# Miniprotein binders against a7ua95r516to809, part 3

Target 1, 294 residues: a7ua95r516to809
Amino acid sequence: ASLSLLSISDLVPDLQFIFFWMSNAIEILYFIQQKSPAYMQTIELMDDKAGSKESLLSATISANEEAMTILEEVIMYTFQQCVYYITKTLYVVLPGLLDCNPFGTEPSSEQCRRAAGVCVCAVCVMPEAVRRVVSVFQTTSDLLQQYQVHSEIQSQMFAYLFFFTNVSLFNQLIDKGPARGWFQRSRVLQIQASVKILLDWAKGAGHNHLAQKFFAKFCSTVTILASPPQQLSQMSWKALCAEHPSLKPVQLHRILTQYQLMAELGPLPIWQPSSEDEAYIYRTVDLLESFENH
Key: E = the ipSAE of ESMFold2; O = the ipSAE of OpenDDE; V2 = 0.75 times the mean of E and O plus 0.25 times the DockQ between their complexes.

## First folded at step 1 (miniprotein)

Design NE1 (at its last look DockQ between E and O 0.74; V2 from the best seeds 0.00; counts 0 for: pae O 1.6 > 1.5, pTM O .712 < .8, SAP 85.43 > 70)
Fold by ESMFold2, look of step 3:
Structure NE1 (fold): chain B 294 residues (1-294), chain A 114 residues (1-114)
Amino acid sequence: as target 1 above (294 residues)
Amino acid sequence: SPEELKEKIEELKRALEEAREALEKGDLAEAARALFELIRALEKLAEEAEKLGDPELALEAAELFRELLRLILALIKATYALRKGDLEEAEKALEELEKAIEKLEEKLKELEEK
């Protein structure tokens, strides 16, 4: 086992139990859903003892409807438990993406060094911080496939995990970035490269559309910060809003302020918010994202 | 067939006893296996009731199924409430688990007597 499996490995037994019941609850729900139409058709065709047998069949339909309600609760509860455990792991490993250097030489992975003295595995080339995040996503994907969880639920799972990842990275960058030096140009380029590795994983795993949608805010932030001054200084506030619709006015304003500081630019008139947006650029309650937004 | 139904009821009672024993030992894997066998047995019982055109058996199978699903939901909730240290939810879920087991045992005995 590698360092990438350490935290998520501790969760696998709990996740296996959750996925077992989630996948089976979905199958049982489909089984019961086929019963209600059949019973209603039988009641409609009854001509002999409608009162007594109709009452028994109606009670059976009611019991099955209650069973379906319980199964929906099982599916919802198990989904929430998956999210709880997986996001605990992500919360621990995500900050490392902001500090790592993907442009360094071969990783210092002792496992690859011991095996051959020359690194030949893709995991050893990938920065350790990125590998830890990818391992969480990959383990989740492998378990969902192993238990044959319905594809729509798999998509909802990754939609939420990407949403969580985006919120966590964005909030930490905005909140801690000045103190940690994460707005320096060289640092932003390193962050951009690390995120690209993560996006490449999502594309290869078949989640490209979800990643594009749910990473949009963080990716927009990094794209703006990575832009050359000559290129960015030609873009007006309106143009930047149109290019990056995921960013709220207060967020875009903060990003441009940090860009000005790191590029040693003074205020640019072309970046003046529109009259309507000007009322919102100081709403600090809107600066950080909520983990409750989907 | 009355003898075939009697055998199926005894299979259900044995699987539920196995689940209870596994839960008392804290063996969640064995409990899940036993409860899954119960689910499959009840699905077959419900299908047989429809094929035989026996509306009383169909109702009993549906009610047993509902109670088994309550048991499973309570088990899942108890398991993860305890692991999170949410003692209020854990106590609620364990009480519901015990009630669900008792209800299921009672209904199986009633079905056996008929």
Scores: ipSAE 0.719, ipTM 0.905, lowest interface PAE 0.6, mean pLDDT 82
Fold by OpenDDE base, look of step 3:
Structure NE1 (fold): chain B 294 residues (1-294), chain A 114 residues (1-114)
Amino acid sequence: as target 1 above (294 residues)
Amino acid sequence: SPEELKEKIEELKRALEEAREALEKGDLAEAARALFELIRALEKLAEEAEKLGDPELALEAAELFRELLRLILALIKATYALRKGDLEEAEKALEELEKAIEKLEEKLKELEEK
């Protein structure tokens, strides 16, 4: 019940607190790393009065190492909490992306109408379902920038969020797609257009490489399903494997089998798996993506 | 100078008191601000200790910094445990928070007596 009402805006105060400490912990860790060698040198250059120097040096090293360890724990913990809250929000909004018709005249978001009139920005012209997903990513980006979080941590955050999004969308499409009609060409074209809007946003936000890398499986699946039967029926199993290397043999086989059923195509010998892949196409455990491999 | 050191110790004490009062009131944002001021004050103290060539003061600053970091970590854990409804983790983190405050107060008192 409570999860359906969770918007990214409701999480902003919690995320602000996390990002504040994440950014500060990174800054402090960097400060200690830069200053520690100078402190050690200063102690080493002091006159050795009665063995006090070695004890003081050892104590200073130990204190700095412990401080760095605690800071690393703060960074890891805050990162984990950010991911937890953001992915919960994504989990709620992502299913709407697969049912979205981006070609429909959906009314512009009520929020943009209230604040500034008819906003024609790229986000305001997005279908509501796509806009909700983009809003999660945009809010995350804005907060990361506002608190000046280190670029490497920003990249890791978006890598994980794109990974999560890809796994979620891919698994939903493979598992529920046939029953929900998402394998129908018209629906696939809607999904393809919706994902393109998301990828265009990611490109505009400077995350093009990450988006291309982590959405590869979902994009490959959508590309295959969007292909005309006349074109796809001319492609061999080996050619499809080579063109879509992100897909496991079992995944490609499942996609092609469902495509065949949907398109009412008879058995296509050209799509027959190679002898090398024949053992792998029956590994149903590898069909869905795992969230654990990140 | 000894006068600058005294002023910084007083700033640290004020910031710690503000953080404690904020925590008692449940104002996590104000507590975070006050703790950040403590961090900045300790950074300045460490820089001054380095300029003075006082390694004992530098060590004391590092020890205070460590206890402050433990306090921050405990505060973060307590905050998010409560939000998740994990009462067991929240209680543990609150106990750690209290211990960290006590240790920090003790260390500040030791620094003032030198």
Scores: ipSAE 0.327, ipTM 0.707, lowest interface PAE 1.6, mean pLDDT 85
Fold by ESMFold2-Fast, scan of step 2:
Structure NE1 (fold): chain B 294 residues (1-294), chain A 114 residues (1-114)
Amino acid sequence: as target 1 above (294 residues)
Amino acid sequence: SPEELKEKIEELKRALEEAREALEKGDLAEAARALFELIRALEKLAEEAEKLGDPELALEAAELFRELLRLILALIKATYALRKGDLEEAEKALEELEKAIEKLEEKLKELEEK
């Protein structure tokens, strides 16, 4: 089947094989590095039965160095394959996060039974779209823990996954948001609540620091868009730049312009830059983020 | 001792046969476990080389280990090239895998004759 949506569950057997070899290669590399000096000394102290001890020692050192190089290639290749398959899956599920509603207004049977008059039930629940994204992160975390992959490699993995997620969500919102209505306040609040679920997951998984670092741009964007009109209109351009240093001037200007349009504030904009500030915005060309600048 | 060395070589041969059978069946989990057992068997051979004070045996163990790692890398590359549909990379990796298995088998036979 040429057109089939691949879920994270479909990749688990393949990811288990990758994580098995990544973990074992890291451990083998570590122990070779730790015992390499002792090993070379042992060879040096061995009997020179053929009168060629120096040559044999040199050859053994060369073989060990090649073995370590191959282990590094195994680690690098397996890491790259994990990233490839996990980000490919994330790319498919991430746009759903921008369209889902984590606020369930459907009354539960128990709440409706006890309610007097009109039953108004509002609850924050994990939408299926958010659950799909969390499932990718959780499965990755589970596999890294199952195969006891070093914490530094785990941190590198989630740093990249959070970086990828941040760039993907930011670019989708900025590029497609206006046409999709994603800048409307009610939609922004839904997006904010969905993102909070992801950030809460990251905190629970021990990756709060990485999540705060790598989600900064998207979080700043959502925070600005979710700000009340009265509050945002009190802020200067310089104050907004200071509070949101992750955003480039052109990005901040685009966000504020969309906010003004969606809030239906009429002819008076929330933010009015000086002539100098406007010139600075035009000097900054990059609107969308790159996956390669890190 | 010579008897202990022979025992460790026989263990290596058995582990390699198990790895080959698993690879032919396409059972990646079984193949991974069999290849890891080969790693452990080579560690025992290296320890015996150290015990005997034999620099030629130590070199042979190191070279076998290097070739085993090449086999493992080729297997991983072949597996994922096939999954991605990269036929050119898959053919190259499968050729490397086949050569690595044959080279390991040849080296073990040579070691047994020593």
Scores: ipSAE 0.618, ipTM 0.860, lowest interface PAE 0.9, mean pLDDT 78
ESMFold2 (binder alone), alone request of step 1: mean pLDDT 74; pTM 0.652
ESMFold2 (binder alone), look of step 3: mean pLDDT 74; pTM 0.645

Design T1
Fold by ESMFold2-Fast, scan of step 2:
Structure T1 (fold): chain B 294 residues (1-294), chain A 84 residues (1-84)
Amino acid sequence: as target 1 above (294 residues)
Amino acid sequence: SPEELARKLLELARELFEAIREAEKLGDPELFRELLRLILELIKITYELRKAKELGDPEEIEKAIEKLKEALEELKEAIEELKK
């Protein structure tokens, strides 16, 4: 009941219990879905004994419907509990991804030493902040595999975790980025490299399609901010909207405004939205993303 | 704990439905029917436990735990019979 908030490793014992419950409920649900039609057909083929067949069929349908409802509730509850604890951990470690330097303080070629005629440099190691985020995803993957959770539920779990990560990173970058210096080109390139490490992990784990889908908004944002001024200045508002369909007009306008400030572009807007989009550009209620999924 | 009992119940239910898959291959519809009935009863008891815990009623929680223990013993006996 009382979970540690320090790291994902601290949560593993408690999460194992919840994953075990979820896995078992899913397997039973899947079994009933596959076998229930055959079972009901067996009842329908029985000899009718003064209406006892209709009574038995009705009772069986009711029991099956109740069991399915209960299993769905158990699966939903355990899924939500896993997601709650995992995303709570993610929320704590995600800001570090925006503030880390994946390139590190690399020694110059002059500082590399030679051993047995070969230049020996430090081994390439994932930045600690990125390692913390990847650790949460890896631990989740390990638990799903350990308890043999159905692949469809595994996909739903990572879809939500990627959705959550995208929303959290996007909101933090847009809301707090200017004050934190995250819109400076050098910082954006570091963020881009860190995100690539995360996306590469997802690809290796078999979740490339989900990662591409659910990280689209944050990836579009970083891509725009990392683009050379010459390249962006040649694109129309319509062209930018077409290349970044995951961004709302107000979000795209905010990103471009920050880009203009950081690139020291003139005070006059280079990109002009349509008159129909102007109202949405000034709607602050649409700026940040909701963590609620419809 | 109630959670540990529910976990054990679901673990045994999983073992039971693997046995049902094997019984289905043998073509015994009466055995299949009886085993499916047991799984549905176990699911009901798990739901009753969850509901009692949500209401926070100590007496209802105790009753749900007792039903869970009874179901656990019935399931153990069913699995042992299937192993023969």
Scores: ipSAE 0.013, ipTM 0.292, lowest interface PAE 8.0, mean pLDDT 71
ESMFold2 (binder alone), alone request of step 1: mean pLDDT 78; pTM 0.704

Design T2
Fold by ESMFold2-Fast, scan of step 2:
Structure T2 (fold): chain B 294 residues (1-294), chain A 84 residues (1-84)
Amino acid sequence: as target 1 above (294 residues)
Amino acid sequence: SPAELARKLFEAIRELEKLAEEAEKLGDPELALELAELFRELLRLILELIKATYLGDPEEIEKAIEKLKEALEELKEAIEELKK
């Protein structure tokens, strides 16, 4: 029995235990950091007639540094365990986000636009797949609040979860999207609506800044795929890059290439980079070092 | 059980925090050093307990918890000595 196959609700008791220790370790670390200077000052003010003052000071500093090191290890371990189990659950539910239909029916051309919020909300339904993803984030938020985890640690956790979600969705869409039909306009609009529901949840939870920052790449990708072919064919390479700064030139090139391959429906304009654009893409990749380029 | 041991470890942490505040008021560097060493030992037990809960085998978890209980009893004796 693998914990990665359990629902988020099934993980709550284990997560409660981990969050309990993480919260307590953070508080103890804070206590030591606040009290250590006072202890050091006490030792410093001692009369040093036999040289014992330096020995006591050195020993106390060493002991406090070891205690802080152990606390940092506990905090790091518990943080990593929370992230590990939560992201394993996310990994199982995230692909459903790319295959669900929040409109309940295929969107028409009238619905296939950047939405006026009220009108989009009127036709959007939270699909079960989106609800499962939101449930993971909501449960995480609830546990962080229940155990009074410091807001900075909460922000770091959601930053990582959003980063993981963005990379997972981006890679799934790019690698599997063409074969699964996800590059078709109707499917892209469904994906865009589903992602908007997730981003709206993040905004309501107080994480709008993190969501905007860490979902930028996936959101840019979906925006490009939702754009009419005629509009894309009229834009220069420089304009495309400037409009989507979160995408590396090579990533943008791959997205456009796949989009053109999928758009084989009659007299659609086919976007082609110039020889100068191709040289720019090559040079840009050559100058950038990336840990993701393996 | 892990939950019962966790409660006892947390109680020991609170006792050490109380003693640390008393050490600050007394200006006692020897007590401060002893408290720092006990905090270090107690936090190591907490880390070991967390690791033990993820062994996946109830029998292995039970054995690990039993060893940690023995270590906690020794630390509790040390805490009581500091109170005297």
Scores: ipSAE 0.117, ipTM 0.642, lowest interface PAE 3.9, mean pLDDT 75
ESMFold2 (binder alone), alone request of step 1: mean pLDDT 70; pTM 0.538

Design T3
Fold by ESMFold2-Fast, scan of step 2:
Structure T3 (fold): chain B 294 residues (1-294), chain A 84 residues (1-84)
Amino acid sequence: as target 1 above (294 residues)
Amino acid sequence: SPEEIAKKLAELSYELMEAVKKAEEMGDPEVFQKLLRIIFELIELTWELREAKKLGDPKKIEEAIKELEEALKKLEEAVKELEK
């Protein structure tokens, strides 16, 4: 019950603590990496009057190796903890993105009317569900910037968050879509518009290349579902697989089956897999994606 | 309280960042060895503080903060020795 009421802002104090120590561990690691060679060289150049030079050098090497190991473990653990808390929050808010209407004009938001004219505001309002998802990404970006976390770790963080978002959205659309009516053309267009808002945020934040890479599966799915019947009827199974390499055969088959069921403008093209693909489709259990394995 | 603990941690965080920046001026391998030992102790205590916070025990958190504060003072002394 507490999970349905949990917001990203409720986690900020805990996340600040974790980001603080991750940043410090990274900073100390780089300090050691930069200064260690100079100190070892100083020891090597020392006059070995007492015969203790080799002992001091050996001790310094051991200390540096232990330091790097401990710092790397701390960085990895704090990274995993951040990912855990952030993805837990994302998982709660992501379903709303599939069930919202970015073209809705209902005047439930007083803030919209204060910020701009009614006409412009009604067209340009970000849905609350999309705003919650963007808020999680923005808060993460703000914390990484506040604690000046190394750019490589920042990229790894957003790579995983985008991976998680892609898998979560794909699995929910495939698993719950039929019951929720999410495969209907009007709903698919709403989903496409909502996803574009997330992709636009990622581009603005400097993560366009990561978003393009890690959202490929969900974007392919939405693109197929939004395609006109004439376009799909002109493509062979082999051509569809080539155009959407991120989709497994069983996933592509499920998507095309749902597309045919949602046809309301007349007969849809009949899709037929190759003999070898047919066996694979019906014998594999890889319909839904794993959050743990790439 | 968690708020008082967060405030003290933020203050210690700032002081730690300042100490690390000043450590960039280090040039003595013996001072470097001493600094590494203090830094490792500080990281270990910070880890223990994080685990204590998960348990929600204010007394254990306060004890961990006191140990962290003592370790930070030793780090500051090591940096000052380098400065002379």
Scores: ipSAE 0.005, ipTM 0.269, lowest interface PAE 10.1, mean pLDDT 70
ESMFold2 (binder alone), alone request of step 1: mean pLDDT 70; pTM 0.539

Design U2
Fold by ESMFold2-Fast, scan of step 2:
Structure U2 (fold): chain B 294 residues (1-294), chain A 94 residues (1-94)
Amino acid sequence: as target 1 above (294 residues)
Amino acid sequence: SEEIKEKVEELKEAIEKLEEALKELEKAIEKGDPEELLELARKLFEAIRELEKLAEEAEKLGDPELALELAELFRELLRLILELIKITYELRKA
């Protein structure tokens, strides 16, 4: 059987099942944590003519501990499953964000005319590739709201999704960028505009602080590549490191090397790494980001 | 309150029906029907929410007899939660 392109809409029924289980497992865990001490105290206050009170309390404690452990495992498992399905969908749609043009053409006047003088144009002009990514985030948000998942769990979910998005976009840009022409200034400006749409969505959804934290590396990269040559050439290596602390020395060096080549600034290196950073520049193992959150 | 005691008896009956439903689902799990599992889970979660409401009411009334009955129902719900989780894991394997 051949693999078909999966959309977020195709995964909604599976995600609803998983969010249902996660939400209810969290609710049960919370109930046990809040009410269990009171119930154990009620048992302790029982008349014990048969001498069974201590064994009953012991059995209740054991059952409570087992239930809590298993519920925590279910919550973790369902969280990981949600992350798996959502990130698998994101992985397919994210590369398109690096190739799309958010400065694209507006709908034709003929199409508006066919609406009998009433314009039925999209409220926002957004590239299809960006819309697909936003749809994944919006659908996730809608499902978390629908199943009343606690806000802290929602924050953890979007923290990971933004982390994944940042790593995926950064790695694609660094690894495939030269071959795809993504380091050309016109393409970088398109990428910057597309990322701004994602960041604006995150701000509107109440996740601005998470987006600023987890998109820092990719945003730093795009900011450097979008800088005018006259401005960037005035900055020292130390100043660039200070402005972009999310970038490792090897990553900053790769970005500046690509910038120098694309801006045709000549064969001499303009930005000299500090002697302290020089050793880390040659560690290619640190160039690409890991998807492991350790 | 007589009304609260009546609701406790209704919850006890609901929990007993859930126990029987879980045993039937355990036998039927080989067929792999997740709809039956979801419906049972929904009813179990409804019973837990009802117990929480009754616990809040019992706390306000300070009724020792009612508190004892709710503690016993809490113990039964813990057992059903464990059984439901075990059945869910077996269905996921299949």
Scores: ipSAE 0.014, ipTM 0.418, lowest interface PAE 6.9, mean pLDDT 74
ESMFold2 (binder alone), alone request of step 1: mean pLDDT 75; pTM 0.668

## First folded at step 2 (miniprotein)

Design A10
Fold by ESMFold2-Fast, scan of step 2:
Structure A10 (fold): chain B 294 residues (1-294), chain A 104 residues (1-104)
Amino acid sequence: as target 1 above (294 residues)
Amino acid sequence: SPEELKEKIEELKRALEEAREALEKGDLEEAARALLELARALFEAIREAEKLGDPELFRELLRLTIALIKAVMALRKGDLEEAEKALEELEKAIEKLEEKLKES
């Protein structure tokens, strides 16, 4: 299957139709929520000379309830459809982000440390893989803007897309990273630079708070793996848990074990978990993240 | 004004007839386009009806909204029988809205 057949551009006509109906359903829902109480009060204040007041009130309440229920169902289904098509496209393009080089040459350790652990180049060429991910986010933003979707729904959409991206990248890195060499320092620095491009896009789009919240786990993982051995070896287990609260004990332990195995400067001290955390370190069922937002 | 709302009701009737003709021909894309036009006319009708403050008109607008959403969802599923029933409900809702306007 050609990647071009799964590009975000191919989905735009279908997404436009879905966004149109979602936007319209939301506007009608808000109108009903805002105006219905006033109309109900107007009926209650009516002079019931014809004996029709109670019938009109009951019929209006029933119609209001059915309209609200159907609109809520439409909003839910159209939102889920948008999420489905957008995340299906993201799923195809995200792995490429872990295996691309945003630098023309091997990144230097000096360059990558210059911005407090973030790789910086004088000229950054956006890799095709990163461009494809950014294009999915940008197209989604453009469509939400075009159809005047309320800011709260826009925030919910990007919250889920960032959640999905975080889970996908984290699981790929943890599950396939050792076999693909992604835990090698040069590769980690490339991943860090690529992720920064996504985070910078999110900040520019007004979603910095959502990006910080939903990318926390993957960012913590990359930050630890990119840390110099001299700095990381000086941190206690307790200090690492405090700096990276998004990571479960089993996840942090796996990351630190991989880091120690990849160390170039000889063996690092073994980070000792607390007695409380030790019981949970061997729960491998908690290693990978679920796509279900729990 | 009632005259502006009557104009919007005529637009709703025209869009409904276009949707019905398209559905009878099995042209789901054209039927969906006609319902899109009906939705735009409905939004304008809602804004005009708000100025009148009539709770009976509000009830008929709720019925029209329900029928429209059902028709759009039926077309999306490709359920022609459900879509035809929803268009019939749309027609009845438009007729009741027009009747209520004549009473005011």
Scores: ipSAE 0.016, ipTM 0.439, lowest interface PAE 5.6, mean pLDDT 77

Design A11
Fold by ESMFold2-Fast, scan of step 2:
Structure A11 (fold): chain B 294 residues (1-294), chain A 104 residues (1-104)
Amino acid sequence: as target 1 above (294 residues)
Amino acid sequence: SPEELKEKIEELKRALEEAREALEKGDLEEAARALLELARALFEAIREAEKLGDPELFAELLRLIWALIKATYALRKGDLEEAEKALEELEKAIEKLEEKLKES
């Protein structure tokens, strides 16, 4: 099941419709939650006075519960549809971030004109690959603002988008990195600079806390790969695990092994995991991250 | 008021008929426009139902939201059979809403 999504701009009409529905459903749900308790209390008081309105209170409670359930389903459905469309677009543009050179790349294509629609000065000087990723996040932010979606829902949306981005980039780097040369120092420094642009965008958009939380694994990986061999050789396995708690032992071991191989320098110390960590390191099922948040 | 809500329901019926006619002609853009108008009328009807304080009526209007979302999604994917089915569900939901209004 390979998708050929062209750009986020091609999905804007569908996203506008979905955000319209999500925003209105959320507004109605909050209105009911705010007004319903007072309304129910009024009916209870009237029922006590009339003595024969027990059926009215019961019917009102049932109808209110049904209304809440339907609204929650609509909100969940529209949220899932937004996530589906946005992450499918992200999946297509994210690999480019690992191949771009922010120290010499100048965008001048049709994609640059698309990005300019949501452009601020920082976006205008970004590499094209980074600009495409930022464009997806910026378009999402603009739509959430346009339809006045509650800030808590906006935070949940970006939490998931950052989670998805982190998992996608980490898995691609770990799985394909050695063959693509992405573990080489010059390439890692390019990746680090590109990631910094993305994190700076998140900070400017008010999502710094979410970005720090959900990009931790990929940032730790890039930080290790960008470290000089002399610095890493001075650290014990315990110290490396403590400095990078977001990485599982099997992931850290794979990164260090590939780092030694790619460095092709003089002898480096062998990091010696504990016996328990050794058993865990060889569990291949835990090497790549799952898109199931745990 | 029940009279204002009844007026909004008549707007829903007109928009639904426009959507059906457009779909039968294969005019997806016109059908999408009609569904957008239906969505606007539906949210106005929901606000009127909230003011009226009738939770059963309100629940029926929320069912219309679900059916409308299905219809619009099917239409945007070009699934004419699924869109027609969803519009039929919308019509049945509007009929049920009218019955509830008469009972209120």
Scores: ipSAE 0.032, ipTM 0.495, lowest interface PAE 5.8, mean pLDDT 75

